# Designs tried in a protein design chat: miniprotein binders against Phosphatase IMPL1, chloroplastic (IMPL1). Part 2

Target 1, 311 residues: Phosphatase IMPL1, chloroplastic (IMPL1), of Arabidopsis thaliana (Mouse-ear cress) (q94f00)
Amino acid sequence: VLSEVSDQTRYPRIGAKTTGTISPAHLLEVVELAAKTGAEVVMEAVNKPRNITYKGLSDLVTDTDKASEAAILEVVKKNFSDHLILGEEGGIIGDSSSDYLWCIDPLDGTTNFAHGYPSFAVSVGVLYRGNPAAASVVEFVGGPMCWNTRTFSATAGGGALCNGQKIHVSKTDAVERALLITGFGYEHDDAWSTNMELFKEFTDVSRGVRRLGAAAVDMCHVALGIAESYWEYRLKPWDMAAGVLIVEEAGGAVTRMDGGKFSVFDRSVLVSNGVLHPKLLERIAPATENLKSKGIDFSLWFKPEDYHTEL

## First folded at step 14 (miniprotein)

Design Y2 (from Y1 with I73L M77E)
Fold by ESMFold2, fold request of step 15:
Structure Y2 (fold): chain B 311 residues (1-311), chain A 80 residues (1-80)
Amino acid sequence: as target 1 above (311 residues)
Amino acid sequence: MTPEELQRQARELMERAYYLDRQGDYEEALELYKEAIELLLQALRLETDPWERRYIERRIEIYMQRAERLKELIEEEKRQ
């Protein structure tokens, strides 16, 4: 018999209820155009030699990141001159009275990009009054000699697509058969140590846990149904805004790692195929509450002061 | 018409096609995408600025991918 869990939502939706005065079709075209424009910069760079000096490789990463960001911003500003943009340097660009906030990661997975390891992306999300309205992620696949891309997209209420095809999270209903993904920040703090222990525990009880190195890619893999879940502490709005909408529109669940209602301005995320979400939280939520009791800050961050939200 | 006016008209057609696609009206959606692509091709022939030309080219690429997907869906419906 079909499970009642598969027919019910247990977690609040996080996508915008409307796209406001700009149609879903318009926002979708611009997020896709912006993400593909940034990805064109990145694709040109992946064909450059990487077995060079460390300084040359570092410059390649930095130059590519900045050029991708500039290219994305040009597209957004051409279409929406008054929209607010949140960059990864934490700066605010645009009109603070706008209901629209663009969260842009011009190169998700910079270490992987530097090594030519095929897990990195361009990630573009736009919020309407604080909630994801449209998203696109251009994922790089294949690797040296075989570079290619695929494009994920979503609008709130419009479903999730990969290369124009409708996608859906997996139907896996047991953790022991699940392929899980997590990530670790560069700070070796209590959040890092806690997640190392979660990694160890889940390796013992699941099909396997991957640490792939690109948050937007990891969330798209959950949406595609090839992995069951992704979690990470200390993510920023541009790491999460696009991926979370794509997962939700693929039928998945999105929460904070304590199980609470997710906002793009939160510092943690758990995404999953939905059916596994409560079972994952059995281990993840208590670990997260323990971090809070130790004084680790999980308050909202990077929310622009004047940006109106309906969180 | 200017390249900007042609692009504005193409977006209007695309927005209608998007709605039709979501309703399952794939043949009507495909025809609107074809018309939108023709307007973008006309805009591209008139446009001289390299950045604007590449911007229009990317729009054409996106619309063409959507049109190709609609052709597949129409063929699948005929096999029903």
Scores: ipSAE 0.817, ipTM 0.943, lowest interface PAE 0.9, mean pLDDT 91
Fold by OpenDDE base, fold request of step 15:
Structure Y2 (fold): chain B 311 residues (1-311), chain A 80 residues (1-80)
Amino acid sequence: as target 1 above (311 residues)
Amino acid sequence: MTPEELQRQARELMERAYYLDRQGDYEEALELYKEAIELLLQALRLETDPWERRYIERRIEIYMQRAERLKELIEEEKRQ
C-alpha cells in the first residue's frame, strides 16, 4: 500500500496557525467588506472613457487607485483602528505594535484597468504575525460592455471560496498539459531577463504561459484550477498576501522561486497545484540561484519596522 | 437597541454560524445567518448616515451570499 502522501505535505504552510484575539470569521468578514468596498469604487471608474489623453488616463488610474484604497481603509479602520496597514499608495499606517498587518492592493493590474482589458482586481489580505490569516480578492472579469466581478476569499485552515463556492487547484500532473502564468515587473534587469528565459522555456514545454498582468488574479486562477502555476519576481506584500493564502487554502503549494519557505516579504513567489511544484522548481530554482549568485538582492523587503513576525 | 449594538450582535451570530458551517452543521449555521441578517435589517432601519447605511447593506449582502451557499449545501445533502 503505497501511501499516497499527498504532495501537499512537502512544503511548509504559509497560513497563520492562529488569528490571535480576533476570530477568523471576523477577519474574513472585514477583508470581504473591504475588498467589496474598494471594488465598488473601481466599478464606478471602469465604465469611464479610456479614449482620453495619456495624462487623463494616468490621472484616472491614479484617482481610482487612491479612491479605492481610501474606501478600503475606512472599512479596516472602522473595525480595527489600531491595526497596521501596508497599502500600495498609502504606505505604512497604524500601530507598529499590532500583530495584524493589512496588505492592500486597491487596484492590481493597473495596466489592464487603464486599457479596459480583463482582468484586474482589488486585493485585501490580513497577516497575523507575518502569516496570512484571511484574504479577499475581487476580480473584474469580462471587459467593456460586459464587466462583472467574482470574489475569491479564504481563511487560514478554512478553505478557499469563489463566489461562496469551494474551489480547488487542478490535478494536472504533467507540465506538457499545464497552463502556466507569469508576470514581469517594470525593471528590465537581470531578474526580468531570467524570467523571460523561464517564460521561453515553459512556453516550449507546456500548453502555454499566460502573461495576464495582475498577480492576485493570477494566483486566484491557480486556486480556481484553471491554471496550474504562477511565478514572479519582486512582487510586493500587497500583491501576494491575499493570493498566496487563497492558493494554499485551495490545496496548492506556495514557495519562493528557489523552493524555500515563503513569506509575503520575499522577492520571489511560486504558487502551483502542488503536484507540479517539484517539476517547476527543477527549472525555476536553478535560475533563481543563479540570480542570487550574481548578487541580486532577495532579502525580505517592505516589512514594516518593528512589526512582530513568526516567519 | 442602537445600530452599533445590533451590528455587534449580528457579528456574534455570524461567528457562531461560521464555526458551525466549518463543522458541517449547515442547517444551524443557516438559521444563525438569518437571525444575523434580521438584526442588520433592524440596524439599517435605525441608521441615518449614508456611509453607515451602505456599510450595513454590504454586510447584509455578504451574509445573504453565505446563507444561499448553505441552502445549496443543505439541498445537496438531501439529494445524497
Scores: ipSAE 0.900, ipTM 0.968, lowest interface PAE 0.5, mean pLDDT 94
Fold by ESMFold2, fold request of step 15:
Structure Y2 (fold): chain B 311 residues (1-311), chain A 80 residues (1-80)
Amino acid sequence: as target 1 above (311 residues)
Amino acid sequence: MTPEELQRQARELMERAYYLDRQGDYEEALELYKEAIELLLQALRLETDPWERRYIERRIEIYMQRAERLKELIEEEKRQ
């Protein structure tokens, strides 16, 4: 087994080098306030009936998503009137030249929410010049009759917390003892097919691969040390911005699935406890290179033109 | 003193408490959180807008959770 010394600094950090003109403490308070405010909206909805028409269930999901988003944005606007918001279609919302861009998923895991399956979250990340500066994820757990939440948070260089307590990734050093997580998009394209094969192969050699259905939750579970890795193709910046910082600040590693330096504007992510990252890439990176040879590009696809970055 | 001025002063105390906490100065950090909470309680008593009142309440809840965590850390240090 490789020593932690040989792997400790192998992958470039992805968090911002500074939080700019806004202190880490201030930015952390606002991301937590925003995420908790959105989560209050979602909590009001978790016990509403689901044994209704499909249209009624779809409206519940859509209404909850919109109300959570509105509540989150009101907190952001109250505190930072000139900050930018990454829009649903990948454009920039706002009419300023701020270095701060908010990447918000007001309801991560909408299928799970619709079914009352207890793995969904509110995810709030803010970038400083393209790099995650602060993050908060409010995870829903327990399920019907037992709903509860826990709050993950991080600032760049400040460590990761769950309910105010410092957290760290696991020390598991063999894939055969690892619990892994992945996800699948709804389109059955070459990336989907490749990940089905990765899923099959890793299930054969690990303690199992979970498909839980909420990207921000999956990354927080890696940061908490209860799972060893998570990967997925074709995510969007709001799916990843908070979770990747939380993993990095918990001592984990973050890359693209080809092993390259990660940006929240990339279309693939691999997070892990760090120790396992090279072993996971031995299989994942070649599969990803094969997709790239077919003309599928996973780098800087969602980067907005009008947002100035250090990337 | 306005609710906005009280909230600004509470944030200044919280920012100092944040850095003290990271330095391991838990007792001093805890005292600053207590002061910040008292300022937020005063702001809440003066505030009449329901949205602004709920916003201040959420800040109080967050600061109270941080203060409780600091109490736990102080107790852990005493068991040395």
Scores: ipSAE 0.808, ipTM 0.943, lowest interface PAE 0.9, mean pLDDT 90
Fold by ESMFold2, last read:
Order: sequence, then C-alpha cells, then structure tokens
Structure Y2 (fold): chain B 311 residues (1-311), chain A 80 residues (1-80)
Amino acid sequence: as target 1 above (311 residues)
Amino acid sequence: MTPEELQRQARELMERAYYLDRQGDYEEALELYKEAIELLLQALRLETDPWERRYIERRIEIYMQRAERLKELIEEEKRQ
C-alpha cells in the first residue's frame, strides 16, 4: 500500500502508455462490440413487463446479468482467446501470462435496472499491464416505454467519444456552480459514514450532489461535461476500469480519494473535470486519510496474483 | 473470399482509417471507412449464421457512426 500521495501537483495519467501488440483501433473496436453485445441482452430484458414479486425481480436481474456476461465473453474470446478476464463474482478466465486483462461489468446499476430507473449500463474495459487501454460503456436512457442507449468509448491517448462524437469534460471552475455525483455501498461502515458527511458538506457548497446508482454512468456523465465530478469508496475493478479511461480521455482528472495515483485495483476513486480536482481534494483527501488512520483497508484488491502490471 | 477474410481486410482498412482520423486527415480516413464498410457488407451477404451476421452488423454500425462524424468534420473544415 502506498503511504504517500503523488509527488506531483499534476495528476499522473492512468491510461496505458501503449496497447502492446494489439493496435488501439483493434482494442477499441472489440471493447465496443463486446459492450454493445451485452447491451442487446439488457435491452431485451428492459422491454419485458416487470415481475411484481421480489423473487421475480431478483431472478430477472440475475438472469440478465449472467446472459449479458456470457454474450460479452463470447465476443472477447472470439477475438482474443488467450486474454485474461476478470468479471463480477471474482472469476478469472484466460491465460495468466497475458498482458491484457478485461474488466467486465455486464450490468452496472442493478438496483436501477430492477426498478426501471434509467441509470444503468454495460461497462467493458481492457487493461494493458495494469493500465486501462480501451473502454466502452453502453448507457441506458429514457426509461420505461422509452428505452434507448448511448455508447461511450475511449482508447489511451485516443480521446473519448459518445456515439462517435468527441466529448469533453466541463470547464466549470467553481464548486458553487458544480453538479457533483457520488455513490454509497450497501454496507453502513466507516467509509459509508464518511461519505455521508462529504455528501452533506458538498450539498452546502455546490450546485447539487446526485446519488444516481451506477458508477460507470456517473463517470461517463463527467466525461460528457454534464456533471463536474464523481467519487466513491470501495468500487471493484469492473466498476471503474472503463469509466476512468473515458474521463481521462475527455480531458478529466482521475485519482484515488486521498489524491494519490489511481490504479483500477484501488478502493477509492475521484474523477473530475480537472479544473476542480484540487479544490475537491481539499475536503475529500483529509476525510480519506482519517479513514486510513482508523485502519480501514485501502490496499489493492482483486488484482490477479500472476497478472503482470507496471503499477 | 470468405466472410472471415473480408472482415480481416475491413479491419486492416479501419486501422489505417483510425490513424488518419487521429492525424486530422479526415477525407482519407472517410474513404477507408467507406471501403471497410463495403467489405463488411459483402461479408454480411455471404454469412448465414445468425450470430455471425449480428456480429458483422454491429461492426458496420460502429464504422458507419464514425464515418458520418467524419463527413461532418470535413464540412466544418470547408466552411473555414
């Protein structure tokens, strides 16, 4: 675990410096194909009548999640039979000697999906030696009787796109004018309590703070420039890998919530339009350091032991 | 040519188009995207497996989306 924040006031880039032997264009096409394929499964499910029972809704989420994951894996394996894949449920598939690790969230925002609330996505990121190399998020918008999608994508060094058009973070330079986003896990522990206080504090000084319920969507909204920042504790690699690259390639900043250099295997993330990043950290970083002083674990997690990284 | 070979050739053209696109050479990039899309359309006409057909259709959709944006960028440059 790093005991230090980054030595620079400039925020280190988190994207891969190269995509290795596979071109950026090739990785980008496959990550977008994979995300769109998973999203077709999810789109089929959202057009079905909702089951009223809790068990019926739980089965729909579980069945959709598994079917979307299977569809995504089929595309990845068709193109790259030996790549390492890390999915929800902690399973690892593929060749442990591969420099490529796919971080797949086949349904980000499962509570929203179950309720028909229009903030959920399919999120696919691929790392090269531990750093995001290509990403795609397919966001569901509109809501019941009006479902649609938009597709975010990025490659390291290639910029960020939404539906094929370049996107940029906002230029908002005052927290008082900022629309912020955060999220909360289901465990009501010290990290949850700390973030509840951050939520309260930022509602006092910003344009507003949203709790929308889908991490990949929240990060894409920052990249699109319709929100200024997103932060959350205790996300997993598949929650973050795609969104963080998309924000960075849209001109944003990405760090841990202590201000340190971000890794997809970290347990906190702060993304922003860049301009506001140090101002947000003035409140967020001390709160995060306090959690660390209480012994809350911020060590890397879900990193496959044999997966080679440059972290 | 098989659908697989047509798709490989389309990817090679798309990779060149991607490079030109990043350099701001939008007219050349657009022509390569159009050629790649034509190869994918040929592959789609030959393909009979429903899964493979949908896979090719998704590739066409992705390439077309960027090609349409390139047309807009070219027109924007001409206005200047």
Scores: ipSAE 0.757, ipTM 0.927, lowest interface PAE 1.1, mean pLDDT 90

Design Y2 (from Y1 with I73L M77E)
Fold by ESMFold2, fold request of step 15:
Structure Y2 (fold): chain B 311 residues (1-311), chain A 80 residues (1-80)
Amino acid sequence: as target 1 above (311 residues)
Amino acid sequence: MTPEELQRQARELMERAYYLDRQGDYEEALELYKEAIELLLQALRLETDPWERRYIERRIEIYMQRAERLKELIEEEKRQ
């Protein structure tokens, strides 16, 4: 490696070292089936009218979210009756002694879905003893009159795919040529304010920063190589579990925003094409450390109490 | 065979094909995917429940996509 300055393996891997007693091929098929089944529910809903009352639109979103989750659960339970499942709507179900934890976001990008803005997805990840083992994200593209999907998938150590084709992060090696992405949570606290400053600063030094509104989609765009990085504070495990594995398996880097080793139960994430990761952290890590010094809580969250991990 | 038995055997073939694909043994992987798809088509002909039929159809769609990609890789190798 003496002839090459960039290093995409500089950070600890976050994917599982093994998929346990269930093969990578088996887990991959089930995450893809589950995500595609949820996406069929969402696809049926994308063509329903949006020119309705706010209550009617809110009910459409809620009904679609619940129906997608139910459809995903049915596939998972058909294949693995005793696995733990952590979902946005349903909390925790399954056998607490299972090494497998499914993290399900049945509709990532709810506001975008409500408006018909083409950046939302179904995201399904499965952890083995706390580390991502397999993942699938079904992204909605095109928009009104042109709705379509594409499917991202990965297994730990197996690479990342989009519609069956291997994908890789970009090779962009200067922030000045990078397209970056971030998102903002609903709490307008110090983390939110800090990220507004990061957004402002990175807009000045890059090709631009997007705020698109769907975390799983944003991570898949990094994995696809059409964007160089994505970061956000305070995402939940179901927002991150699939996307982080897909980025890593596409050759990218995944850390906390302080540069530390990422866990799906962490409250910050930075993903990138790898070569830019240290340069991005030069600004992002100090900002995150400043938040810690102000008492902002970055301890693990949403980790099931009895779920055994190797974190 | 029952639809359930056919689907179990299709998964076994798919798992072998997955590993062959990762080893670069694309022609052998492709033949196993074709056999797995034929088993799933037989399962679909026997299955009457609409939910189970759609489940089998999704599996066929996934395996078909993988098989088509393998065909592309095999053709690329032969042109070199």
Scores: ipSAE 0.801, ipTM 0.940, lowest interface PAE 1.0, mean pLDDT 91
Fold by ESMFold2, look of step 21:
Structure Y2 (fold): chain B 311 residues (1-311), chain A 80 residues (1-80)
Amino acid sequence: as target 1 above (311 residues)
Amino acid sequence: MTPEELQRQARELMERAYYLDRQGDYEEALELYKEAIELLLQALRLETDPWERRYIERRIEIYMQRAERLKELIEEEKRQ
């Protein structure tokens, strides 16, 4: 129940109302197992040499990403042989009639991983009929000579946890005291340019805007209460599915960047501590509407055509 | 019982513990997590496949973390 975690009810819930025939506890265990299993693969790689050929570094990143994905898939398939999985290939695997869709990012923050910069994660979310039902993110922290992890988790209606401890968004109620986070894709298009202007504007009025480089980590930091908001255009379902549920279950707010009801298949996301959400939208929503007026479509990215949703 | 049967029973106990935890029945939840962990330890002693052993170990780690949190919550309730 959302009232147990947050008093914020202004924005529609994005989490599933039910997990169907599989209990929340069962889904929670499997998302945690899957994310931790992928993270063991990544942990084995964090101390491998990186000052090598560009090809060697690219192979390290690619090999780690693939091995983490394979390890995660083994856990999911062991527990649920017929569930759908949406992967980096843009296709689906599993039973097309399944109500369950796993959105897996086996290595979120690949540039940071390549550099040994301590902001990357394994992110595993499962949707029930299009809505997040359970989530886990294993965040890598510390950096070279000091690597460690934190595990975030949530079930719809069950609250958010970090290392088994209940977490909550911050209570900061003024933008000038807020620490904000955003990210930028590799394409320098109109959405990128618009977000550069948002970045500039918010650096003028807040305690700072971080560009850390891992979407799942950024959302977990909002859920943990150490940052107040995160926004980004053009993320993919596997970048967002876990983090958005964790923020909502920590008492935060989740919308599209135009303020509309968020779906994991949307192409924009704004998460916050809730209290600041309307104030952030005062600047972010008009900027997003301007992009839409230019014909940019922020909806229905990577939604499998035959996957049944309640969206 | 096979390792698979022990693990299935451990999950059933964990699911009941999860529900009790959400209801605030922390002492009952903790006892069920302890029973589930014992079943997983038995499964681990019987399992020989390295992948399956590591899988069971991860389940034990998760349940232990939940049990430790419950112990903290019980102690907090007693201080009031």
Scores: ipSAE 0.800, ipTM 0.940, lowest interface PAE 0.9, mean pLDDT 90

